# Ledger of designs, part 14: VH-VL binders against Indole-3-glycerol phosphate synthase (trpC)

Target 1, 261 residues: Indole-3-glycerol phosphate synthase (trpC), of Aeropyrum pernix (q9y8t7)
Amino acid sequence: MRDSFLQKAIASAKDRTSLLEEIAGNCSPKPGRPSLSSSIREWVYRVGGAVIAEYKRCSPSAGAISTLDPVSYVQATRDASAAYSVLTEPNWFCGSIELIPYFARYKPVLAKDFIVSETQIRIAACMGASAALLIMEALTPRELQELAAAASRYGVEVLVETPDASHAVEASRLAPGSIIGVNSRDLKTLRVDYEAMLREVSKAREQLPGEVILVAESGIDSPDKALKAFKAGAQAILVGTAFMKNPQLREKILAELLQIP

## First folded at step 19 (VH-VL)

Design f1 (from e3 with light chain S61R)
Fold by OpenDDE, look of step 19:
Structure f1 (fold): chain C 261 residues (1-261), chain A 121 residues (1-121), chain B 112 residues (1-112)
Amino acid sequence: as target 1 above (261 residues)
Amino acid sequence: EVQLVQSGAEVKKPGESLKISCKGSGYSFSSYWIEWVRQMPGKGLEWMGEIYPGDSDTYYEKNFKGQVTISADKSISTAYLQWSSLKASDTAMYYCARLEDWTEPYYFDYWGQGTLVTVSS
Amino acid sequence: EIVLTQSPGTLSLSPGERATLSCRSSQSLVHSSGWTYLHWYQQKPGQAPRLLIYKVSNRDRGIPDRFSGSGSGTDFTLTISRLEPEDFAVYYCMQSTHEPYTFGGGTKVEIK
């Protein structure tokens, strides 16, 4: 039977785990990595919201997004971002784990990949990542719990990506202390939808404990949309494609945040 | 913009070999299944098979298995449909299409313009 | 394999009239996920098929509101509320719930 993209991505990730073991061997996580959650909270306190700038060169849906190099990206975003999200998946996102050390020099780094093994988390930590992405749709509840626990052992925070408010609540229960991200897919169309994201963020915020950091992950491509996400209850927004195409958008978002009394 | 561009019309004789192409652009070619669909003159649409360019995983409808070969070259974002020995009954329009399949089997969202294959003595 | 039966084979109507097309499946098209993968395609003469409706009732991008899909299980309907001249074409239903993927025989909507 034919495998879906997600299934193939997971299979690829499993294969890459073996390669990672070969390359990195018995590496140890670097000490003194900055906290993603602490950075987000600081920005929330200072300006009312945090921006996680994502470095993503490719995607399955868009193909090549931008040829912007990491140096130029950091120069454009460093003063306006709480953290970096770095795609490490090589096949569809043109990512690399070797990007993590560079970004980690400046801000907390979220290692973003199809993470299905403890090895991936360990290696990310060795490279200097502060946090790792867990995709709820890619994992069983048990796997999610196990990987979250593994992350904790390595001093790596977890951002659990969820499709809606109900899953967000479940994720918070399965992985206590994790950062919760909402990447909303329309239930009818199964497409990423900004308005749906806003609704789900709002619903999630109503149900989640106040100490849980909520991240809006979908469809933000303007200052107005960013502000609406914050108003909906997100403490942070993750912006990828829009920032890759227009790095100046970051400063505009910050400017709007600073104007909020 | 997502596009699938197919090779031009072919006129062949029975017994000849043929390889037609479908080139994708505007998206990650290796990330989506490419579907091949046959439409005989004045008839409906028939699913022939599919390939995942990323790993060349391939499936055929039972009636087309062994009759055609589906392949892909992801380096140039191109899928292929080929015959080793054409028959008159192979005369048809052949379409390639993209299948959106993130977590589940979805639908054919983009289509090539079609390649007309005419096989006659 | 799943057999999709479309009716009528030909539908002759005038611009402005309502068109109702039926697609019946030999088996339930409800996937194990709970979703129903029944789609509608429009094909104009000399052109490739175009996605019209996906997953029973969702209009694809750029598809006018006059097109709507409905149904469940084994019975599905495509409705064109008010036919426009450009709507005269052949319409195919397709299922991707079960392998192999299959198409209906098509309904030709022609001008009366």
Scores: ipSAE 0.255, ipTM 0.734, lowest interface PAE 1.5, mean pLDDT 92
Fold by OpenDDE, fold request of step 20:
Structure f1 (fold): chain C 261 residues (1-261), chain A 121 residues (1-121), chain B 112 residues (1-112)
Amino acid sequence: as target 1 above (261 residues)
Amino acid sequence: EVQLVQSGAEVKKPGESLKISCKGSGYSFSSYWIEWVRQMPGKGLEWMGEIYPGDSDTYYEKNFKGQVTISADKSISTAYLQWSSLKASDTAMYYCARLEDWTEPYYFDYWGQGTLVTVSS
Amino acid sequence: EIVLTQSPGTLSLSPGERATLSCRSSQSLVHSSGWTYLHWYQQKPGQAPRLLIYKVSNRDRGIPDRFSGSGSGTDFTLTISRLEPEDFAVYYCMQSTHEPYTFGGGTKVEIK
């Protein structure tokens, strides 16, 4: 009878696709977009790790997270961030596709949404996104492959979000050249599980080719947790809620990284 | 902190209409199913129906279908349970609860404090 | 619909004693996902139900260790290892594996 959240989110995304077509028409991807992967690699080389700062005003579990505006957020985070992750999903995350151009002025932008269509990827690119999120649990393997291929055609990099190491390996095979993210949840509680994420990141790093960029996405809210994620094998961390509540946390993380001999 | 706060106790007569409310806070109200549960005096819990505030998708238990109306206003994070014509047999405690789910339906993790409805001539 | 039968109807015990509550389902509660959606709720007099155990054996946040859940398929048990005065209440099992959601009739744990 009832649809799950994920099902509803996917349905909503499909509906929004039609609307986006009407708004953007047959736009072409915006040229000159910086590379997310290149930025991450640069930061890894310079300081040992990259931070992707996520702008997320709402979430299903938390409701309203912060009213911090994009300008204030960028001011607080841009000097120590490799990229921005921008929520474009409007219903549960209070996001908007219209946010992408602003953030794209400063850093590579990862467009985060429930992406289920090529149109969404194309439009994100038109808005200036460097990369797009694909959620493995929301897609069939074939859909993942097709969307990754589409992204490539538009010059959009892909971050595939996976729940564990085994899926990470599979994702890397289905979508060659993609950035792999690990976002672990406790299946019993549905809560973000930081410790599980660390374990899975470590396992994934052992199995993935060295050139594959691995991103830790779960539950990082302190410099200590950030460092542990890097130590586990992540080249980048994605930090959302914690940065929304305390943007200065990024500077603290950077300070810790710089102290690592 | 997640909270569900229900409207106050009601004393009504048979034939009267009634609408009680359940207001959610501390989470995305639109993202979780709201459940209604009846508990008659000295009896157990009975699932009545549910609504997804985000799109107003609604389902009823067969015995309550057509007997009550479940609705929601997501702009004010409020769900409603209403009767067009109360009966004495509607006398009960009514609870709202949040359904925890993500990919699958799970369980009622938070409950309102309940609304006592008394219907007597 | 799924019928959940709880036994006993009433359990009279003293503080410090072990309580064992049973919940039997008319059909298997194993979901296609592999999970079993059987949950336990506590209701104290004059209060709303409170989640104790979800998915057979997982304690909700803040629930003391003396509460534990077990079982599989159609037979489930809630155990209170050592009753505290605040544990005297009515306990309900609930299933959400099958539509519609259903509750057991409840077991009243009362002071002897």
Scores: ipSAE 0.349, ipTM 0.773, lowest interface PAE 1.3, mean pLDDT 92
Fold by OpenDDE, fold request of step 20:
Structure f1 (fold): chain C 261 residues (1-261), chain A 121 residues (1-121), chain B 112 residues (1-112)
Amino acid sequence: as target 1 above (261 residues)
Amino acid sequence: EVQLVQSGAEVKKPGESLKISCKGSGYSFSSYWIEWVRQMPGKGLEWMGEIYPGDSDTYYEKNFKGQVTISADKSISTAYLQWSSLKASDTAMYYCARLEDWTEPYYFDYWGQGTLVTVSS
Amino acid sequence: EIVLTQSPGTLSLSPGERATLSCRSSQSLVHSSGWTYLHWYQQKPGQAPRLLIYKVSNRDRGIPDRFSGSGSGTDFTLTISRLEPEDFAVYYCMQSTHEPYTFGGGTKVEIK
């Protein structure tokens, strides 16, 4: 039977482990990386919300998004961003693990990939990542727990991406102390659904302990949408495509956020 | 905008080889399955097979396995359907389509305009 | 393979009338995920098929609300509440719950 995209992505990730090891070797993560959660909390305290700026040059749905280089991107976004999300998946997202060190100079970095092995987490940490993405739909509960534990051993925080509030709650239980992200899909079209995301963020916030950091992922392409996500209960928003096309959008979001009494 | 553009109509004789193409644009070509569908004159739609351009994973409907070859070149966002030796019975309209897919295959959301293949002596 | 039987083969109606098209499956189209992957395509003369309804009852983008899909298990229906001149075409149901993907034989909606 044919494999789905997610299955293929996972398989590819597994195959890339050898390449990662070739790049980074048997490295050990060094201490001193900044905390993603701390940065988010600081921004929440200061301005009411945090923005995770995602560097993503390609995606399956959009193809090529932007050729904007990391230097230009950072120059446009770093002063108004709490952290960077860096795509390291090379086949569909045109990412690279070698992008992490540069971004890590400026902000906490979330390594974003189809992470299915401890090796990926270790190497990301060696590159300077503060956090790693775990996609709940790509992992069994046991795998999620194991990878979260592994991340902890390396001093790497975990952002668990979930499709809805119920999964968010489950994720928080399976991986205590993790950052929870909601990336909802339209159940009809299976496309990223901003409105669904908002609803699920709101529901998740009602059910999750107050100390759990909740991140609204994807679908945000305007200051208004950003603000709605914060109002829904997200402490942070992750913005990718919109920032790649218009990095200055971050400043606009911040400006609007600062207007909130 | 997602588009699938197929090669032009073909007029061939029995025994000749043929390779028709389907070029995708407006999305990551390598990330979606490309489907081939046959429609004989005045008849319905028949699924022939599919290919995932990213890794060239390919599947055929049992009646078309060995009868045609499906391939792809992801570098130019193009899928192919080819015959080594055409038969008169291969006369038909051939469509390529994109399969919407994330966690599992679902449905054909975009179609090419079709390639008419006429095989006659 | 799953056999989809569409009925009637031809439906002759006038603009403004209601059209009801049936698609029956040889076995249940309920996927293990709980979803039912039965879809409807419209094909006008000389054109490629166009996605009309996906997953039983969801209209694709740009599809007018006069089109609706319903059904469950093995019996499905496409309804055109009020036929417009541009609606005269052949309609195919398709299933992707089971491999291989299969199409119905089609129903031709023609002008009376």
Scores: ipSAE 0.385, ipTM 0.785, lowest interface PAE 1.3, mean pLDDT 93

Design f1 (from e3 with light chain S61R)
Fold by OpenDDE, last read:
Structure f1 (fold): chain C 261 residues (1-261), chain A 121 residues (1-121), chain B 112 residues (1-112)
Amino acid sequence: as target 1 above (261 residues)
Amino acid sequence: EVQLVQSGAEVKKPGESLKISCKGSGYSFSSYWIEWVRQMPGKGLEWMGEIYPGDSDTYYEKNFKGQVTISADKSISTAYLQWSSLKASDTAMYYCARLEDWTEPYYFDYWGQGTLVTVSS
Amino acid sequence: EIVLTQSPGTLSLSPGERATLSCRSSQSLVHSSGWTYLHWYQQKPGQAPRLLIYKVSNRDRGIPDRFSGSGSGTDFTLTISRLEPEDFAVYYCMQSTHEPYTFGGGTKVEIK
């Protein structure tokens, strides 16, 4: 039977893991990494919301997004971002684990990949990542628990990406202390659905404990959409494609946040 | 904008080899299955097979297995359909299409314009 | 393999009339996921097929609302509420629930 994209992505990640086991064994997690959760909370306190700026040069749906280099990207975003999300998946996202150290000089880094092994988390930590992404739809509950525990051992925070509020609640139970992200897709088209994301973020916020950090991950490409996400209950938003195409958008979002009493 | 552009019409003789192409743009070519569909003159659509350019995973419909070869070069976002030895019965329009999927295979959402292959003595 | 039977083979109608096209499957097209992967394609003369309806009843982008899909299990219908001149074409149903993917024989909607 033919595999879906997600299945192929997971398989690829497993293959990469096997190739990196030796490297992982020879590295040590970098000490003194800044906290993603702390940074988010600081920004929430200061301006009412945090922005995680994602560096993503490619995606399956869009292909090539931007050729903007990391230096230029950081220059445009560092003063207005709480953290960086760095794609490390090389095949579909044109990412690299080697990107993490540079971004980590400036802000807490979320390592984004199809993480399916402890090895991946360890390497990310060695590179200076503050947090790692776990995709709920790509993992069994047991795998999620195990990987979250592994992350904790390396001093890596976890952002669990979930499709809806019910899964968000479950994720918070399976991985206590984790940051919860909502990335919703239209059930008919399976495309990123911003409106669905808003609804699910709102529902999630109503059900999750107040101390749980909630991140909106879907389709934010304007200051207005960003503000709506915050109003819906997200403490942070993750913006990728829009920032890659227009890094200055971050400043516009910040400006709008500062106008909110 | 997602586009699939196929190579031009071919006129061949029985026994000759042929390789036609399908170039994708406007998306990550390696991330989506490319489907090949045959349409004989005045007939309906027939699924031939598919390839995932990212890893070259390939499947054939049973009647086309061994009759054609599907391949891809992801570096140039191009998929191929080829014959080692054409037959008159291979005369048809050949379409490539993109398969939209995420967790499951879904549907053909974009099509190439087709390549007409005529095989006659 | 799944056999999709479309009827009628040819449908002769005038612009403005309602067109009803049927697609019957040899077995249920309900996938284990709960979704039904039955789709409709339009092929105009001299052109490549284009997606009209996916997953039984969802119009693809840019498809006019006069096109609608319905059905369940083994019986599916494409309806064109009011035929426009550009709607005269061949329509194919296609299933991707079961391997291999299969198409119906097509229904030609022609002008009376």
Scores: ipSAE 0.359, ipTM 0.774, lowest interface PAE 1.3, mean pLDDT 93
Fold by OpenDDE, last read:
Structure f1 (fold): chain C 261 residues (1-261), chain A 121 residues (1-121), chain B 112 residues (1-112)
Amino acid sequence: as target 1 above (261 residues)
Amino acid sequence: EVQLVQSGAEVKKPGESLKISCKGSGYSFSSYWIEWVRQMPGKGLEWMGEIYPGDSDTYYEKNFKGQVTISADKSISTAYLQWSSLKASDTAMYYCARLEDWTEPYYFDYWGQGTLVTVSS
Amino acid sequence: EIVLTQSPGTLSLSPGERATLSCRSSQSLVHSSGWTYLHWYQQKPGQAPRLLIYKVSNRDRGIPDRFSGSGSGTDFTLTISRLEPEDFAVYYCMQSTHEPYTFGGGTKVEIK
């Protein structure tokens, strides 16, 4: 049977891991990296929510999103984001692990890739990443646990991306202390489903311990949608395509948050 | 917007070779399977095979295996269907289509306009 | 391979009438994931097929509410609640649960 996209992406990641092993041997994680969770909590305290700005130039579904360079992206509204999410997957997302150092100069960085190996986490840490993405659907429970543990050893926080509240709860159990993200897809269309995300975020918030940071990851492209996500129970939102197309949207979201009585 | 644009109609003689194309746009061409479907005159749809442009992974329906070649050039977001030696029985409309396949094979959500191939003496 | 049998071969109806199209599978189309990958396509003369219904009962974007799909296992139905003039076409069911992907023989909905 043919491989799915996810399977292909995982295979590609494994191949890249092999290439990275040569580099990893000489790699030492940078000390003093800022905490993603701490930054999120600070923003929640200050304004009621945190925005993770994602730098993503391409995606499978959208193709080329933007050619906006990292400098322009950061300079647009650097102070309106709690953290940066940086796509490092090169084939479908036009990302690079080499992007991490620049963003890490300004904010905690979440390294986003199809992470399937400890090597990927180590290298991300060496580049200055504060956190790494683990996609629950791409990993077995055992793999998730192992990679989360590995991340901890390198002082890297973990954001576990989950499709729904049930998985979110499971993820929190498998990877204690991790940040939980909800990225929902419409089960009918398999497209990013914002409404489903809201529902699942709400459900997850009801079930997760209060100390668990919950991130809304799906389909936020307006201040209104951002606010709804926060109201649903997310401490942070991750915004990609919308910010790539309009970096100033970050300021608009912040402005809206500040207006909340 | 997602589009698949196929090459124009072909009129050929038996024994001739032919390569028709399907160009995708509006999405990451390398990230989705391209399907080829045959429709003989007045007949139904027949799945021929597919290719994943990202790595050129290719599969054929058993009746089309060895009869046609499916290929792709991801640099120009184009998939191809070709014959080394056409037969009169190859006369048909040929469609390309996109398959969304995040975790599983799903369905053909976008179709090309079709390429009519006529093979006659 | 999975054989999809569509019935009737031709359905002659008038605008405003209800159309019921059947698609029967030689084997269950329930995938190991639990999903059923049975889809419906509409093809008008001189045009490419268009996705109408995916996964048994989901309308694709832009598809009017008068189209609905139902069924399970091996028996599936496409219903057009009230035929519009533009609905007269050939309808194909397709399965992608099992390799190879296969289409039904089609049902032609023609104007009476």
Scores: ipSAE 0.325, ipTM 0.762, lowest interface PAE 1.5, mean pLDDT 92
Fold by ESMFold2, fold request of step 20:
Structure f1 (fold): chain C 261 residues (1-261), chain A 121 residues (1-121), chain B 112 residues (1-112)
Amino acid sequence: as target 1 above (261 residues)
Amino acid sequence: EVQLVQSGAEVKKPGESLKISCKGSGYSFSSYWIEWVRQMPGKGLEWMGEIYPGDSDTYYEKNFKGQVTISADKSISTAYLQWSSLKASDTAMYYCARLEDWTEPYYFDYWGQGTLVTVSS
Amino acid sequence: EIVLTQSPGTLSLSPGERATLSCRSSQSLVHSSGWTYLHWYQQKPGQAPRLLIYKVSNRDRGIPDRFSGSGSGTDFTLTISRLEPEDFAVYYCMQSTHEPYTFGGGTKVEIK
C-alpha cells in the first residue's frame, strides 16, 4: 500500500530523530528563551495583531522559493515581527535545526517540522526554540496530548496546526494552553486555501475562549489579506513565501494595522 | 507552470527493449507520485502503476507487474517506463501524470502529452 | 477491484443540447475520510486527458459552468447543460478511493 505524503514525512522525521539522539546526546534547553504567546499578546495589545515571519527556503508545491540567507532575512523582518517560524525539516522544506540560533537571538522561535517525538522538542529547545509545531493530522489524540505535556516540561509552548474549526476546538481541549493554528486545504489542490482558512478562523473564534491565541497560517500575501485574517479573529498571522520574496510586505502590513483602530 | 514532458514517439519491432521518459518541472519533482497510464488504440485509459521519485517506492497494477519496469532519477526530475522485450500488443499511447495527495491519494492534476509506442510484427 | 461502468458508450447530440453521462461503481467510493474520490476527465482527439470535475461535483480551474457533476456512493452523473462545439470528446470517470485506480470505459459525445 502506498504511503501518503504525510506518512512519508513522519517516517523521515523518525529517522532524523534517531540520528539527532546520537549526535546531540542529552543536551539541556537554553535558559531565558522568550515566550511566543507573550510576544503575540504584546503585539496584539500594542498594534492589534501579530506577525510571525516564516523562514522557508523550499516547499513541495513551489520547489525552491528563495536563496535569501537567514541573516539577511532577519535584518529585513525583525523590527515588525513578533516571532519567527523556522522550518527545520530538511528533505522537502530545505530547513535545518541549525537555523534556529540565527533567529532565536532576536525573537521567539517556533520550530516548524513534522514533530513525532519529544526528542525533537528537547533538541529544538537546546537550539533556542521557544515553541514547537504539532500537526494534528499527523498525531493520534493520545500522541498530541503526550507531546504537548512533554513540551510543557521542557518549557516549550506548542502551536497545534489544525485543518478546520472543529479540530481547532478539539486541539484546545486535548492540549490546554496551546496556541491554535488554522491551515485549511484547497479542495482542488488539498494544500492551502486562503478563503477556506478565513471561514474556519471565524468559526473557531466563535467557539474558542478569547484567551486562546488563534493563528491564521494560509496564503497571506497582501496587507488586505492580513487585515481580513485579523478581523476574522486571528491574533497572529503566519507569513512565509510572501516574506521570503518581498520582506517589505511585512512593513506594509504593520502600517495597515496602525491605521485601523 | 507545472509541466510533464514525455519523450518522443517510438517505432519498434517485437523483442526489442524500450525506455520512455517523463520529465517534470515547476514543482518539487521528488515530492509527488508519478502515475503511468496506457491507452490502447481506440480504447480507454488503464492505470499501470506509479513511483514516488523521492524514495523510489513503486507499485504496479496486477496485469502490468512483471511486464514493465517503472523507475525514476530524481536528480534530473525524470520518471521512466521500460520494457525488456516489446510485444505487438504493447502498441499504445502512454501517459505520465502527477498524483495530488496529503493524507490519501486524490486525483491526477497534470498530465504529460503522451508517448506513442508502435510495435510492428 | 473497482469496476466503473459508464453509459451510454456513445452519445450522439447536436450543439445546444443537454448531455447526461452516467458512471456506476461496483462498490462504494466513499473513503474513510468521508470524501468520495470520483473524478471526471475529458479527452479531445489527439490530446491528453484533462481534469474536469474532482470529488464528484467540484469543477477544476477554468472549467465552464455548463459542466456539473453529481451523485453519491456508487452512482454518478456528469451533465453538460448546453453542448458547445468544443465539448464533443470522450469523457472518463476515474476513482482514486481504492487501489488500484480505475477508469470507466468512457462515453463518446459526438455530433449527430
Scores: ipSAE 0.468, ipTM 0.782, lowest interface PAE 2.8, mean pLDDT 88

